# VHH binders against Leucine-rich repeat-containing protein 39 (lrrc39): the designs that were tried, part 25

Target 1, 343 residues: Leucine-rich repeat-containing protein 39 (lrrc39), of Danio rerio (Zebrafish) (Brachydanio rerio) (f1r6i3)
Amino acid sequence: MTGVTVCCGTVNSIKALWETRIKKTKDDLKKEKEQKDRRAVGRLTGAWEDRIILAKLKEKIVTEEGRVILRIEKEEWKTLPPALVQLSQIQEWQLHRIGLQRIPRFISSFQSLIVLDLSRNSVTEIPKEIGKLTRLRELLLSYNRVSYVPEELGCCENLEKLELAMNRDLDELPTQLSNLKKLSHLDLSMNQFTTIPDCVVNLPSLEWLDMGSNILETLPDNIHRMEKLHTLWLPRNELEYLPDNISRMKSLDTLVLSKNKLRDIPPLMEGMSNLRFVNFRDNPLTYDVTLPDLNEDVEEEENDREMFGREFMNFYIQEARKRGSQNFTSVLNVMLEGVSETA
Key: E = the ipSAE of ESMFold2; O = the ipSAE of OpenDDE; V2 = 0.75 times the mean of E and O plus 0.25 times the DockQ between their complexes.

## First folded at step 16 (VHH; framework vhh_8h5u_2)

Design w2 (at its last look DockQ between E and O 0.68; V2 from the best seeds 0.74)
Fold by OpenDDE, look of step 16:
Structure w2 (fold): chain B 343 residues (1-343), chain A 123 residues (1-123)
Amino acid sequence: as target 1 above (343 residues)
Amino acid sequence: EVQVVESGGGLVQPGGSLRLSCAASGFTFSSGSYAMAWYRQAPGNQHERVAIITSKGNTNYKDSVKGRFTISRDNAKNTGYLQMNSLKSEDTAVYYCAAKYWSEYGWRPYDYWGQGTQVTVSS
């Protein structure tokens, strides 16, 4: 009767192992459930937060002249909430002084956007997604911190107005901007450009350009390619000379060159019949020329001085010719006198 | 107080090389938006900008020095440089370093000029 002492000890050990496994599995399941519940609560809280934010955003929507406009001013919005994408029907953003630091990438969802005005913020970059806004007509980003313009902006084929004034570190534009065939208004004032970029010169519809308060040293020789340009602002730069081809700009009506380093006025500018307003004030021009009829005593309003800009220009050119011819005659006379003494 | 001090000028033969240094104190090139430029003034002439480097590091040169001069800066040392190669007699001038600071209120144009350093190119 060899009693198979079935080691009862092994069964208890197996039972204990199973109980531990079951407990572990139960604990794991409980943890998973708790995690799921936390995630669910987080989602619910997130959804609720989104609803509140969306409601707040809806209050900021106005309809003017049939356009749906998001208008926010003087509120602190460092970032725009993702919930804004639900309002993709918005046609204009007018967000000023809200401390915006970034244009959201979901901007591409706003396919009906016509005007994007983010002036006077802290935007540091224009996202590539901007190029998806094919209906965009106006991009206003003046008084920000944009250091680079993405090449994708060239895909905004309907862009008519671009403002990038006072972005501090902006000193170049991508070549692809020349693709903006409808761009008529461009403000690049108060940046760090050393010349007018080629892509700007190649804009076929450009009518208005402000490059004031940059560090321009030269203008491009092919500036005359800007055939439709009627207004050119270049004050407070370091221009030493104007290219002769500036005289070929037939549409140019207004030219402001005050506070540069210009030494002379191109004689060919006399022929610019369309130039109505020109200002050469505060340039170290070679010849000191005063218009004879301008009575010193007339506190001529700044506006009146500007009206005399063309007259000044013409008078200066004439005087320069007179003096230049005199110098040639004097040199010739000296040469002739020298030859007569040797004969 | 913001100070800019030029150094490295001297007498050099035509074809020679000099490296000018511009040490800035009271501000840092890495903090904010600064453009640095080198100007020169020959006797009887006006100041002319020979080179400039923007905040982003883009450079522009006067045509007369293009290919011969190189402007650079070391932000860690807060020092700007002008490497001048293939020097010519016409490069003889006092060279000045200037910094333009971009503030929230606009350009503070070249508020900071050094005393200049003399460069003489002569045989």
Scores: ipSAE 0.862, ipTM 0.949, lowest interface PAE 0.6, mean pLDDT 89
Fold by ESMFold2, look of step 16:
Structure w2 (fold): chain B 343 residues (1-343), chain A 123 residues (1-123)
Amino acid sequence: as target 1 above (343 residues)
Amino acid sequence: EVQVVESGGGLVQPGGSLRLSCAASGFTFSSGSYAMAWYRQAPGNQHERVAIITSKGNTNYKDSVKGRFTISRDNAKNTGYLQMNSLKSEDTAVYYCAAKYWSEYGWRPYDYWGQGTQVTVSS
């Protein structure tokens, strides 16, 4: 009720109050204008920065063979700006040696993405949002710092190729990886795997596996469950024995076991008719075996290839059989000759 | 220079216990990662890996020592341990610690070996 009293009678007091109120209103309007101006400058600066960033990103887009590709190479982009989502029609990211530290969570907006190639960066994690990329066929993260693979990667139902070579601390995979029914190519080389994970053995379409330069000592006894595997790279591990069931891998074409600790070759591997390329070089095999007809005129690298191929494997198995069963075979021949000649 | 030093070996009776230590120095974790492994070699035999622990703490053991040996590591001290319980005469060997180091430039881990520590299990 104070304002009413002023109106009722005291002109000088009312005038002073109105002048004070006008000044206060003027000050409030000035503060409001300054706030609006600061917001306007902030919006304009942000809009210009976004426009500049988006224009720079558009310069990195190329079209090849009908695919829209974001290609950035050897230019520092530790993070990717949110403005990138305005280009969600991109089908391939080819971002190499840009120092990228994170796959942004807004990756889920890129529903057209077929290839995500982030090789040779500094990525430390794969976000769970990766599982929203149901069209993704290739995820290439070799030479990064990924130490954990989220279970949501198992939701990428069209994934055909996964590369995680040289992530150094990676030593396990989620069980959900076996849900990748189309995964045919898996590179886990140069990590700290001590076994082939069960989820890898259970991949129904796996054709190519590289686990070289890990710390494997054994292979799983059920390795033959990988029925479509044709190429298995296991060099530079610490394998001491191969499971007998390896001979049941009838699709296996190429098997590289160089620089392991193998003492023997399972004899049933002689019957692996599809096995064309086998490398047992630099293993402490029990028997010293050299192919009898090495041609000195052949180039040095050609000689090395022949020495450790399928011919070497079969010769080794035959020599090991002879040396191990010499006395038994001799005894059998004597017994059979004795029976035959007494008839 | 990177060095790996074992300690804790000795003479023990069957059924006894020993704890081996493996001190690694000269590494910086920011430039790479490493796994620690224990190997052993008895006279006339080849090296065999007894246990390994990864940089993330995952472990793997030789079948002959599972349940008797435990590998562990203390990253603050860059030290690994092998607790050996229920020792048997066949555990007699020189035990070697190795640090398997993945640098950011290498195609494979580098192995840095200690000089070995003798473990003898006998009456």
Scores: ipSAE 0.667, ipTM 0.863, lowest interface PAE 1.2, mean pLDDT 82
ESMFold2 (binder alone), look of step 16: mean pLDDT 79; pTM 0.795

Design w3 (at its last look DockQ between E and O 0.69; V2 from the best seeds 0.73)
Fold by ESMFold2, look of step 16:
Structure w3 (fold): chain B 343 residues (1-343), chain A 123 residues (1-123)
Amino acid sequence: as target 1 above (343 residues)
Amino acid sequence: EVQVVESGGGLVQPGGSLRLSCAASGFTFSSGSYAMAWYRQAPGNQHERVAIITSKGNTNYKDSVKGRFTISRDNAKNTGYLQMNSLKSEDTAVYYCAAKYWSEYGWREYDYWGQGTQVTVSS
């Protein structure tokens, strides 16, 4: 014999191991509590900041004629805080001259928005999330830095007014913009458009279009597809001629073509009975035409007279036909005279 | 003070090629919203716009030069170019480069215009 081979641990040895495991567990629980407390402090700090920012934003909310409006003017807000989504019932943003650099992606949370007016800021992009705003009626982004319009804007099915004047680099629009079946007012002035985009010609409800101060040289031959257009602003472009089909724009009331490079006026425009206001000032028209002046002694009123409007247009067209006919007749007479002399 | 200077004109045979350059100084194209255009004027004719390139690189051409002329720009060099291929006698003209820029006030435009470079296609 051996002796006894039982080497079971002593009660004290087992107790020591158990106490070690208990201590380790308590240390782990302490670490978890410290982590929990650290997370809680972080959440409370952020919640306090959000509460302060939200209170500040609530001071900017006004109610006018039943509409809830966020109005901020002439104070610095380069970005808008996410806490703003807690005020998602806002129906209008009127944020002018606040230095805003981005339309936040959380704009999609503002499903009650009817008017988004961010004029005179520094916005560079319209986010695709804009397409989620199906109740939006007006998007005003004039005097910003938008160079691209996302195709998702075509999803704003109730949009009636779009202003993108003076964004400088804007030179094209997505084809999906023609999906805006209610768009009646479009301002694209002071940009770099070289043509009227097809999607604009295809807007079925367009009534008012400003493309002044762009770099247009021609207008599309199918311009008459804009059957509801009554106002067309095209001053300060480089237009050399107008398409004959412009005479088919029966709704056109106002047509401004000042400061272009037009050489002639399409003769059929004489029959445009709804065209009440037209301006051909500062164009290098082929013929020198001045309206007859009955009162030569009223020089003081001469500077205030509109001398390149509708009356001028009609007179010019009549004189151009007369002078063109005389030139053609003169050439034909010389040809006939020469033939007669030879027998 | 902003200046635009054209170069690269000269005498060429019909069917030949020339490349015109438009160097800007006093600002960079990348710092402003400029479109760059080439115009030409032959004796007895009015100025006509031949080609234009927007700040984003979109181009438009006069019908008479489509397929023969290519406008481009290199914003790193502050330079625009007009590559003229398959030249014809009717392309003989003084060619002018212009940079079109809108002011920060939004109702005035500035055209910075060069002195011109002669292109002569001698048949």
Scores: ipSAE 0.648, ipTM 0.848, lowest interface PAE 1.3, mean pLDDT 82
Fold by OpenDDE, look of step 16:
Structure w3 (fold): chain B 343 residues (1-343), chain A 123 residues (1-123)
Amino acid sequence: as target 1 above (343 residues)
Amino acid sequence: EVQVVESGGGLVQPGGSLRLSCAASGFTFSSGSYAMAWYRQAPGNQHERVAIITSKGNTNYKDSVKGRFTISRDNAKNTGYLQMNSLKSEDTAVYYCAAKYWSEYGWREYDYWGQGTQVTVSS
C-alpha cells in the first residue's frame, strides 16, 4: 500500500500563486480601466472646453462686406486655440493687442484667408505653413518680434501687401520673396536693414516701400529696377550718398530722405520730372543753400516742406554746379599761372 | 551708468594688423535688440561708419574696408571687436564703438559712444 503522499503543499502553493496572479491581473485591469476612464473624462472635458472656446470665438466673428472676419482686440490670447481650425471659412484675421506670441501651424487650414492682420502683438515667428495660404493678399505683422521671414512666404503668390514694421531684429529677407509678383506695398520700417535687399529690388509690382528708421548705409546701384515704385520712404537712416541710378526711377513720385547723412544730391535727379515730393531735411549737405524767395511769413511747417522739396533740390543742384565749376576754374587758373611763371 | 570703452589702438606699419576692443558696461549686448557699430574719424573728416553688426549677427562694411576688417562680438564678455588687417595710411583715425539700442519707442540714436582709440598707420 505505497501511500501516494500527494504533496498537498504544492497545490496550496500553486493556488496561492494563482490567486496572486489573479489579483495582479484584476488590479492591472482596474488600473487600465481607471486610466481609460481618466482619458475619457479628459477627452470629454477637453471637448467641452473646446466647445466653450469655439462658442467664444464665434462671438468674435463678424461679417463685413460679405467677408467673414475674426476680430479680437485687447483681449489676452497668448495662443490661439486649436478649436479655431473649425472656423476655417474665415477670410480675415484681425487680431490686435491680444499678446499673441505665435501664429499657429494650423493656419494652413485657413485656405480662404485673404487678410492676416496680427499687428501689435508679440509674434516671434512666421510659420512655414504661411506658404499654404495662396489666397492671402495682405499680411500685416507690424509691431511684433519677428526676426526671420520664412522662404515659404514666397509661395503666397497673391500677396499684395506686406507689413513688417517695428519688428526690431529683422535685418534680412529670403530670396524667395522675389516670387511675390503682385506685391505692391511693403513696409520694412523700424528694423535693422543695412540696405534694400535684392529680393525687394526684384519685386516687379512694388509701388510703395518704407525703409525708414533702419540702419541703411547704401542704396543698391540697381535701384532703378524698381520701375513701378512711386513712393520710397527712407527717413532716419545712415545714407551718405544716393546712387546715380535713382534718377532712372521714372515712376518715383515721393522720396523721403530726411535725417540721413547725405553729403550731396546727385545732379541727375534734376531730370526726375515725376518727383513731386522730395525731402532732404536734416542732412549734412555740403552746400548751405537757402531758397531766395521764401517769404518769412509762411508758417514754419510749410516753409520746411518748401525748403527741402523739389525746388530746394533743383536749386541745390544748380548751386553745386556753379561752385564745382568755379573750383575747376580756380584750379585751372592756378595751373595756368604756374606754367606762365615757368615760361 | 552705461559705459563703452574702446581699446587696442596704436601705431602700426602699413600692411600691419590691429584688433580693437569695445568693452560695454551697464548693459549687455545680449539683452534686447541692438546693433553695434565701429565708426572712425580722421582729422578734418566726419564720422564714418566702417562696420556694423546687427542683433542677429549680420555684418555690413564700408567698401573701403571690406575684406580687410572684421567686426565681431563676444556676448559672454560683453565685448565687441574690430579686427583690422592690411592696414593702410588712409585708415589712420580715431575709432569709436557705438551701440544702438532699440527701445519700445523706436531706435534711439547711438546711445552709447566711447572715447575712441587712436589708430595710426605710418611707415
Scores: ipSAE 0.838, ipTM 0.935, lowest interface PAE 0.6, mean pLDDT 89
ESMFold2 (binder alone), look of step 16: mean pLDDT 79; pTM 0.798

Design w4 (from v1 with K62R; at its last look DockQ between E and O 0.79; V2 from the best seeds 0.82)
Fold by OpenDDE, look of step 16:
Structure w4 (fold): chain B 343 residues (1-343), chain A 124 residues (1-124)
Amino acid sequence: as target 1 above (343 residues)
Amino acid sequence: EVQVVESGGGLVQPGGSLRLSCAASGFTFSSGSYAMAWYRQAPGNQHERVAIITSKGNTNYRDSVKGRFTISRDNAKNTGYLQMNSLKSEDTAVYYCAAKYWSEYGWRPEYDYWGQGTQVTVSS
């Protein structure tokens, strides 16, 4: 009776292994379910949050003159919520002093956007997606922290107005901006430009340019290519000379050059008949000239404006010619006297 | 106290080289929107900007020094430099370092900080 000691031990070990596996599998399934549930709850919570945000955003939408405008002022948002994409029909953004740090990449979803006004924020970057806004007419980003303008902005073919004043570190523009054939208004004031960029000179429709309060040392010699420019603001720069070709700017009506380092006025500027307003105040001009008819009785403010206007310019040029000719004659006389003594 | 101190000036022969240094204290060139410039003043002349470097590092030079002078900045040392090569007699002047800052409160028309200057004399 050879008792088949059936190794009961092996069965128990196998059973234990199976139980452990089953337990592990159950635990894994439980973990997976918990993860799924957490994800589901997260999604639901996210969806609910989005709804709340969307509702708040809708309250900020106004319709003016048939345009759908998102208007937010003096609220701290820092970032725009993704839920805003659901309102892609918005035609204007007017977001001021909301502490916005970034233009969202989903801006490209706003194909109907005509005006993007984000003035007085903390925007550091213009996203390349801006180039997708082909209907955009106005981009207003003054008083931000934009350091670079993306080349894709040149794709905004309908852009008429660009404001980038007081972005502090802006000192260059991409060449592609010359593609903005409808750009008529450009504000680059209070930045770090050392010259007028070529891409700006090549803007065919530019009418108004503010380069005030930069660090301009020179103006481009081809400035006359700006044929439609009627207003040029250049105050508070470091210009020492004006190029002669400035006189060829036939559309120029207003030219502000106050607080520069100009030593002289180009004589050819006398021929600028369309120039109605010109200001040379606070420049170290070579000749000290006073307009003869300044009646003492005219209020100081008006007198000051007139003194540095077109009349001043013309008078200065005339005086400069007189004095220059005198110097030449004096030198000639000295030369002639020297020759007569040696003969 | 904010200070800018120039150094490295001296007497050099025509064709020689000098390297000017501008050490800033009380502020850092990298902490804000600072442009740094070198100016020079020859006797009887006005201050003229020789070179400038923007906060982003773009440079601009006066035509008379293009190809000869190089402006640079070491942010770690908070020091600006002007490398001057191929010096000419016409380069003789007091050289000043200046820093301009664009604050959040607006543009300031003048440079915020000027040094005392360093004399550069180019003579045979």
Scores: ipSAE 0.871, ipTM 0.952, lowest interface PAE 0.5, mean pLDDT 89
Fold by ESMFold2, look of step 16:
Structure w4 (fold): chain B 343 residues (1-343), chain A 124 residues (1-124)
Amino acid sequence: as target 1 above (343 residues)
Amino acid sequence: EVQVVESGGGLVQPGGSLRLSCAASGFTFSSGSYAMAWYRQAPGNQHERVAIITSKGNTNYRDSVKGRFTISRDNAKNTGYLQMNSLKSEDTAVYYCAAKYWSEYGWRPEYDYWGQGTQVTVSS
C-alpha cells in the first residue's frame, strides 16, 4: 500500500526546525528574565542606600530663626549625594571645612535657598545652574579655589551679598554681574585682580567693596558711578595715584588705602564732607609731614588713626600746595638773580 | 633656594627691540597661585610696575608701554618674558622681575621674590 508511505525525511526536517525555533525563543525569554531580575535587585539596593544616606542628611538639618538649615561641619564630604534633592526645601546651606570640591549641578533643585555658605572648602567652579537660584540673597565662597565666575550668576536677581575672598587665581568677572541690581556687599579681596572690573563699577546698589590684597595699579576714572558706596577697602595693592573723580563719591564714609604706592593725595579730597575715616598709612607720599599738636595723653590707637586719617589728609594737601608754590617762587628768584649778575 | 633671575638686557638704539627673561628656581609657576610682574627703575625714580601677568594668563600694562611691550609666561620652562618693542630713551632703566605668591593667607608684597635686575639702555 503502498500510497500510505509518506516521506519521513520531510516530516522529521520540519519537526527539527520547529524544535530549534522553540528553543531559541525560550533562550531569549530566559535572557530577558535574567536581565529584568538583575535590574530589580540593583534597584532595591540603591533604594536602601538612598534611605540610609537621606537619614544621615536629615540629622544635619537644624531650624534657627524660622529657617531650615543644612549644617555640615568638620566632616569630610568631597561631594554631595543626589539624595539631598529630596530635601529641596532647605533655605540655607552652611557647609564649612568639609573638603567640598564642587557645587553639585542639582543645586538648581533648591529653589527655596536664600543663603549658600560654602566658605573654606575646595570648590573649583560655580556651575551655570547657580543662575536658577533667583531667591538667593547670599553666596559665600571665600577661601575656596574658584578661578572663574559664570555669566549665569547675573541671573541671581535677589543676590545682596557675594563673597569670593581668597580664591587666589580669580582675576576677572563676567560683564553680566552688573545685572545684580540688589548686590550691596562684594568681597573680592586676596585675589589677582589688576583693575576694578567695569561690571563692579556699574553695580547700582553697591555699598561695601573690599578689593584688598589684589594687584591694582590704578583705579578707573569713572569710579564715582558707585553712588551708594560708603565703604571701600583697598589696602595692600600697588596703587600709584587716585583718580580726581574719587572726590565725587558722595556716599563714601570709609576709605582704606594703606600699604599702596601712592605719591600724592588729590587736593579735591578736602571737599569730601562725608569721608569720616581714611587711611593712608604706609604709602611713599612725596612730602614727609607730621601732624602738629598731638595730644600725648590720648591713647596710641587714637593718635595712630589721626596721624593717617582725615586730619592728616587735609594737612598733607595744604602742605603740598604750600611747598609747590614756594618751589615755583624759588625758581623764579634764581632766574632773576642770574639775569642781574650778567649785567 | 627660591629665586628669580633676569636676563636679556643691553644697549639698543631707539626704535629697537629687546626680550627680557625671568627664570624661576626653587618653585614652579604651576605649583601654586603665582603672578609674574616686571618693574623698572630709572636713576632718581621710584620702582614702577611695567606689566603683570596673572596665574591665569591675564595681563595688564602701564599706560606708557601699552602696545609696545608684551608680557608672557611659559610654565613648562618656569620662565616669564617681557618683549619690548619700539623702545624709547625714557625706557632706559634697570628692569626687575618679581614673582608674587598667593598663600592661604593672601598676597604679601614684602615677600615677593625679586631678581637683581638687568640693565636696559636705549641710546643715540
Scores: ipSAE 0.799, ipTM 0.926, lowest interface PAE 0.7, mean pLDDT 84
ESMFold2 (binder alone), look of step 16: mean pLDDT 81; pTM 0.816

Design w5 (from v1 with K56R; at its last look DockQ between E and O 0.71; V2 from the best seeds 0.79)
Fold by OpenDDE, look of step 16:
Structure w5 (fold): chain B 343 residues (1-343), chain A 124 residues (1-124)
Amino acid sequence: as target 1 above (343 residues)
Amino acid sequence: EVQVVESGGGLVQPGGSLRLSCAASGFTFSSGSYAMAWYRQAPGNQHERVAIITSRGNTNYKDSVKGRFTISRDNAKNTGYLQMNSLKSEDTAVYYCAAKYWSEYGWRPEYDYWGQGTQVTVSS
């Protein structure tokens, strides 16, 4: 009776292994379920949050003159919520002093956007997606922290107005900006430009340009290519000379050159008949000239405007010619006297 | 207090080289919207800007010094430099370093910080 000691031990070990596996599998399934549930709850919570945000955003939408406008002022948002994409029909953004740091990349979803006004924020970058806004007419980003303009902005073919004033670090523009054939208004004031960029000179429709409070040392010689420019603001720069070709700007009506380092006025500017307003105040001009008919009794402000206006310019040019001719004659006389003494 | 101090000036022969340094204190060139510029003043002349480097690092030079002078900045040392090569007698001047700052109100001359200058004399 050879008792088959059936190794009961092996069965128990196998059972234990199976129980451990089952437990592990159950635990894994439980973890997975918990993860799924957490994800589901997260999604639900996210969806609910989005709804709340969307509701708040809808309250900020106004309709003016048939345009759908998102208007937010003096609220701290820092970033725009993704839920805003659901309102892609918006035609204008007017977001001021909301502490916005970034233009969202989903801006490209707003194909109907005509005006993007983000003035007085903390925007540091214009996203390349801006180039997808082909209906955009106005981009207003003054008083931000934009350090560069993406080349894709040149794709905004309907852009008429661009404001980039007071971005502090802006000192260059991409060449592609010259593709903005409808751009008529450009504000680059209070930045770090050392010259008027070529791409700006090549804007065919530019009528108004502000380059005030930059660090311009020179103006481009081809400035006359700006044929439609009627207003040029250049105060508070470091311009020492004006190019002669400035006189060829036939549309130029207003030219502000106050607080520069100009030493002279180009004589050819006398022929600028369309120039109605010109200001040379606070420049170290070579000749000290005073307009003869300045009645003392005219209020200082009006006097200042007149003293450094078109009349001043013309008078200065005339005086400069007189003095220049005198110097030439004096030198000639000295030369002639020297020759007569040696003969 | 914001201060800039120039150094490295001296007497050099025509064709020689000098390297000017501008040490900044009270601010850092990298932390704000600062441009650094070098100006020079010859006797009887006005201050003229010879070189400038923007906060982004773009440079601009006066035509008379193009190809000869190089402006640079070491942010780690908070120091600006002007490498001057092929010096000419016409380069004789007091050279000043200036930091230009764009505040929230924009650039104004009142926010220009100037050093005491360093004399550069180019003579045979």
Scores: ipSAE 0.877, ipTM 0.957, lowest interface PAE 0.5, mean pLDDT 90
Fold by ESMFold2, look of step 16:
Structure w5 (fold): chain B 343 residues (1-343), chain A 124 residues (1-124)
Amino acid sequence: as target 1 above (343 residues)
Amino acid sequence: EVQVVESGGGLVQPGGSLRLSCAASGFTFSSGSYAMAWYRQAPGNQHERVAIITSRGNTNYKDSVKGRFTISRDNAKNTGYLQMNSLKSEDTAVYYCAAKYWSEYGWRPEYDYWGQGTQVTVSS
């Protein structure tokens, strides 16, 4: 029985329902067509934009001494476009003063990268993807806004140089940083470190460390574990004393301690024969000691280095030993005289 | 323009507690890279750093006060604190707070903002 088609009222009702379904279907198809057209136009526009951006990036590629370098300086690039991945053969990024706000996560595609120099930008974060750059030798992020270093940086097994100077809020490092077996140069100056982190003391190959202009009050007692360290910059901190074990740093050649709060110099430093350059200027040392043999013919800056250098250090230690002995003797004499007066 | 003001000092018996406050004005802790520290000075001594709290909230203490003193900061109130418990006579000193600022040239101690100090006296 086709009651719908024979009965006028029934046929009209079914027809109305069928027309409603047809209209809905047409609306759905129209919406799909509009969406398809929108995507198609977007796809063509995006491909054109990618070509323009890629052409602009290719203009920034230079080859120097066999290395392929992306070099951009003093040109606004707050972000780096994904099209850059098409140039993944680049071996160095030299991107200075471009206002860069982050290291893109697609950095992991740049497997040939040896040097990542992003100095003087606005980078706030080092992405975990940095750990995929196992050929990376230098990571330069001084003068940025990095406040946190991810543990994955410890996976950059060939990293030799890490610069994080002047990131202002940086005050700690992940323990995994000690996994960097080849790291020889570390600049952490102008940050908020209150101590030398244990992971830094445990770096097996570290030769050069700058922690100047931090807020260090003490140095770790185990500082001598830094067996290969030859240069240690610690100016402008709040160090009150040096651990005796500093004298066991056999490779130490240069030690800058100017503008701290040091009261004394550890006597065992007298025996540090490899320490050729030391600077104790602007410390409130207990004894007022002046070198007797100043060379007036030397320039003022060079003479200042000698005034607070190795010769000053040795002379100070000797004078402190003499004056300490005299003080003890004077106290004993007063005690003996006081006892005699109480007969 | 920029200043810090200490408060909360006073006389307390050994074993007692005090809470020092360091109110900052002319700047906000949240507007830049600031650390806040407490120093103390007894007559005849130089300033010594007692505690410091970094802009990220990490703390460090002088060995003689570890476990007894706690430094904190409330950036919303633009104020730092030093909670001092189990006070000893050797803690008697004028306590100073300092706001330490990291500019584009780093931290420079000559530009720290110091208060006038607040006296803490521990006497039985």
Scores: ipSAE 0.771, ipTM 0.914, lowest interface PAE 0.8, mean pLDDT 84
ESMFold2 (binder alone), look of step 16: mean pLDDT 81; pTM 0.813
ESMFold2, look of step 17: ipSAE 0.765; ipTM 0.912
ESMFold2 (binder alone), look of step 17: mean pLDDT 82; pTM 0.819
OpenDDE, look of step 17: ipSAE 0.877; ipTM 0.955

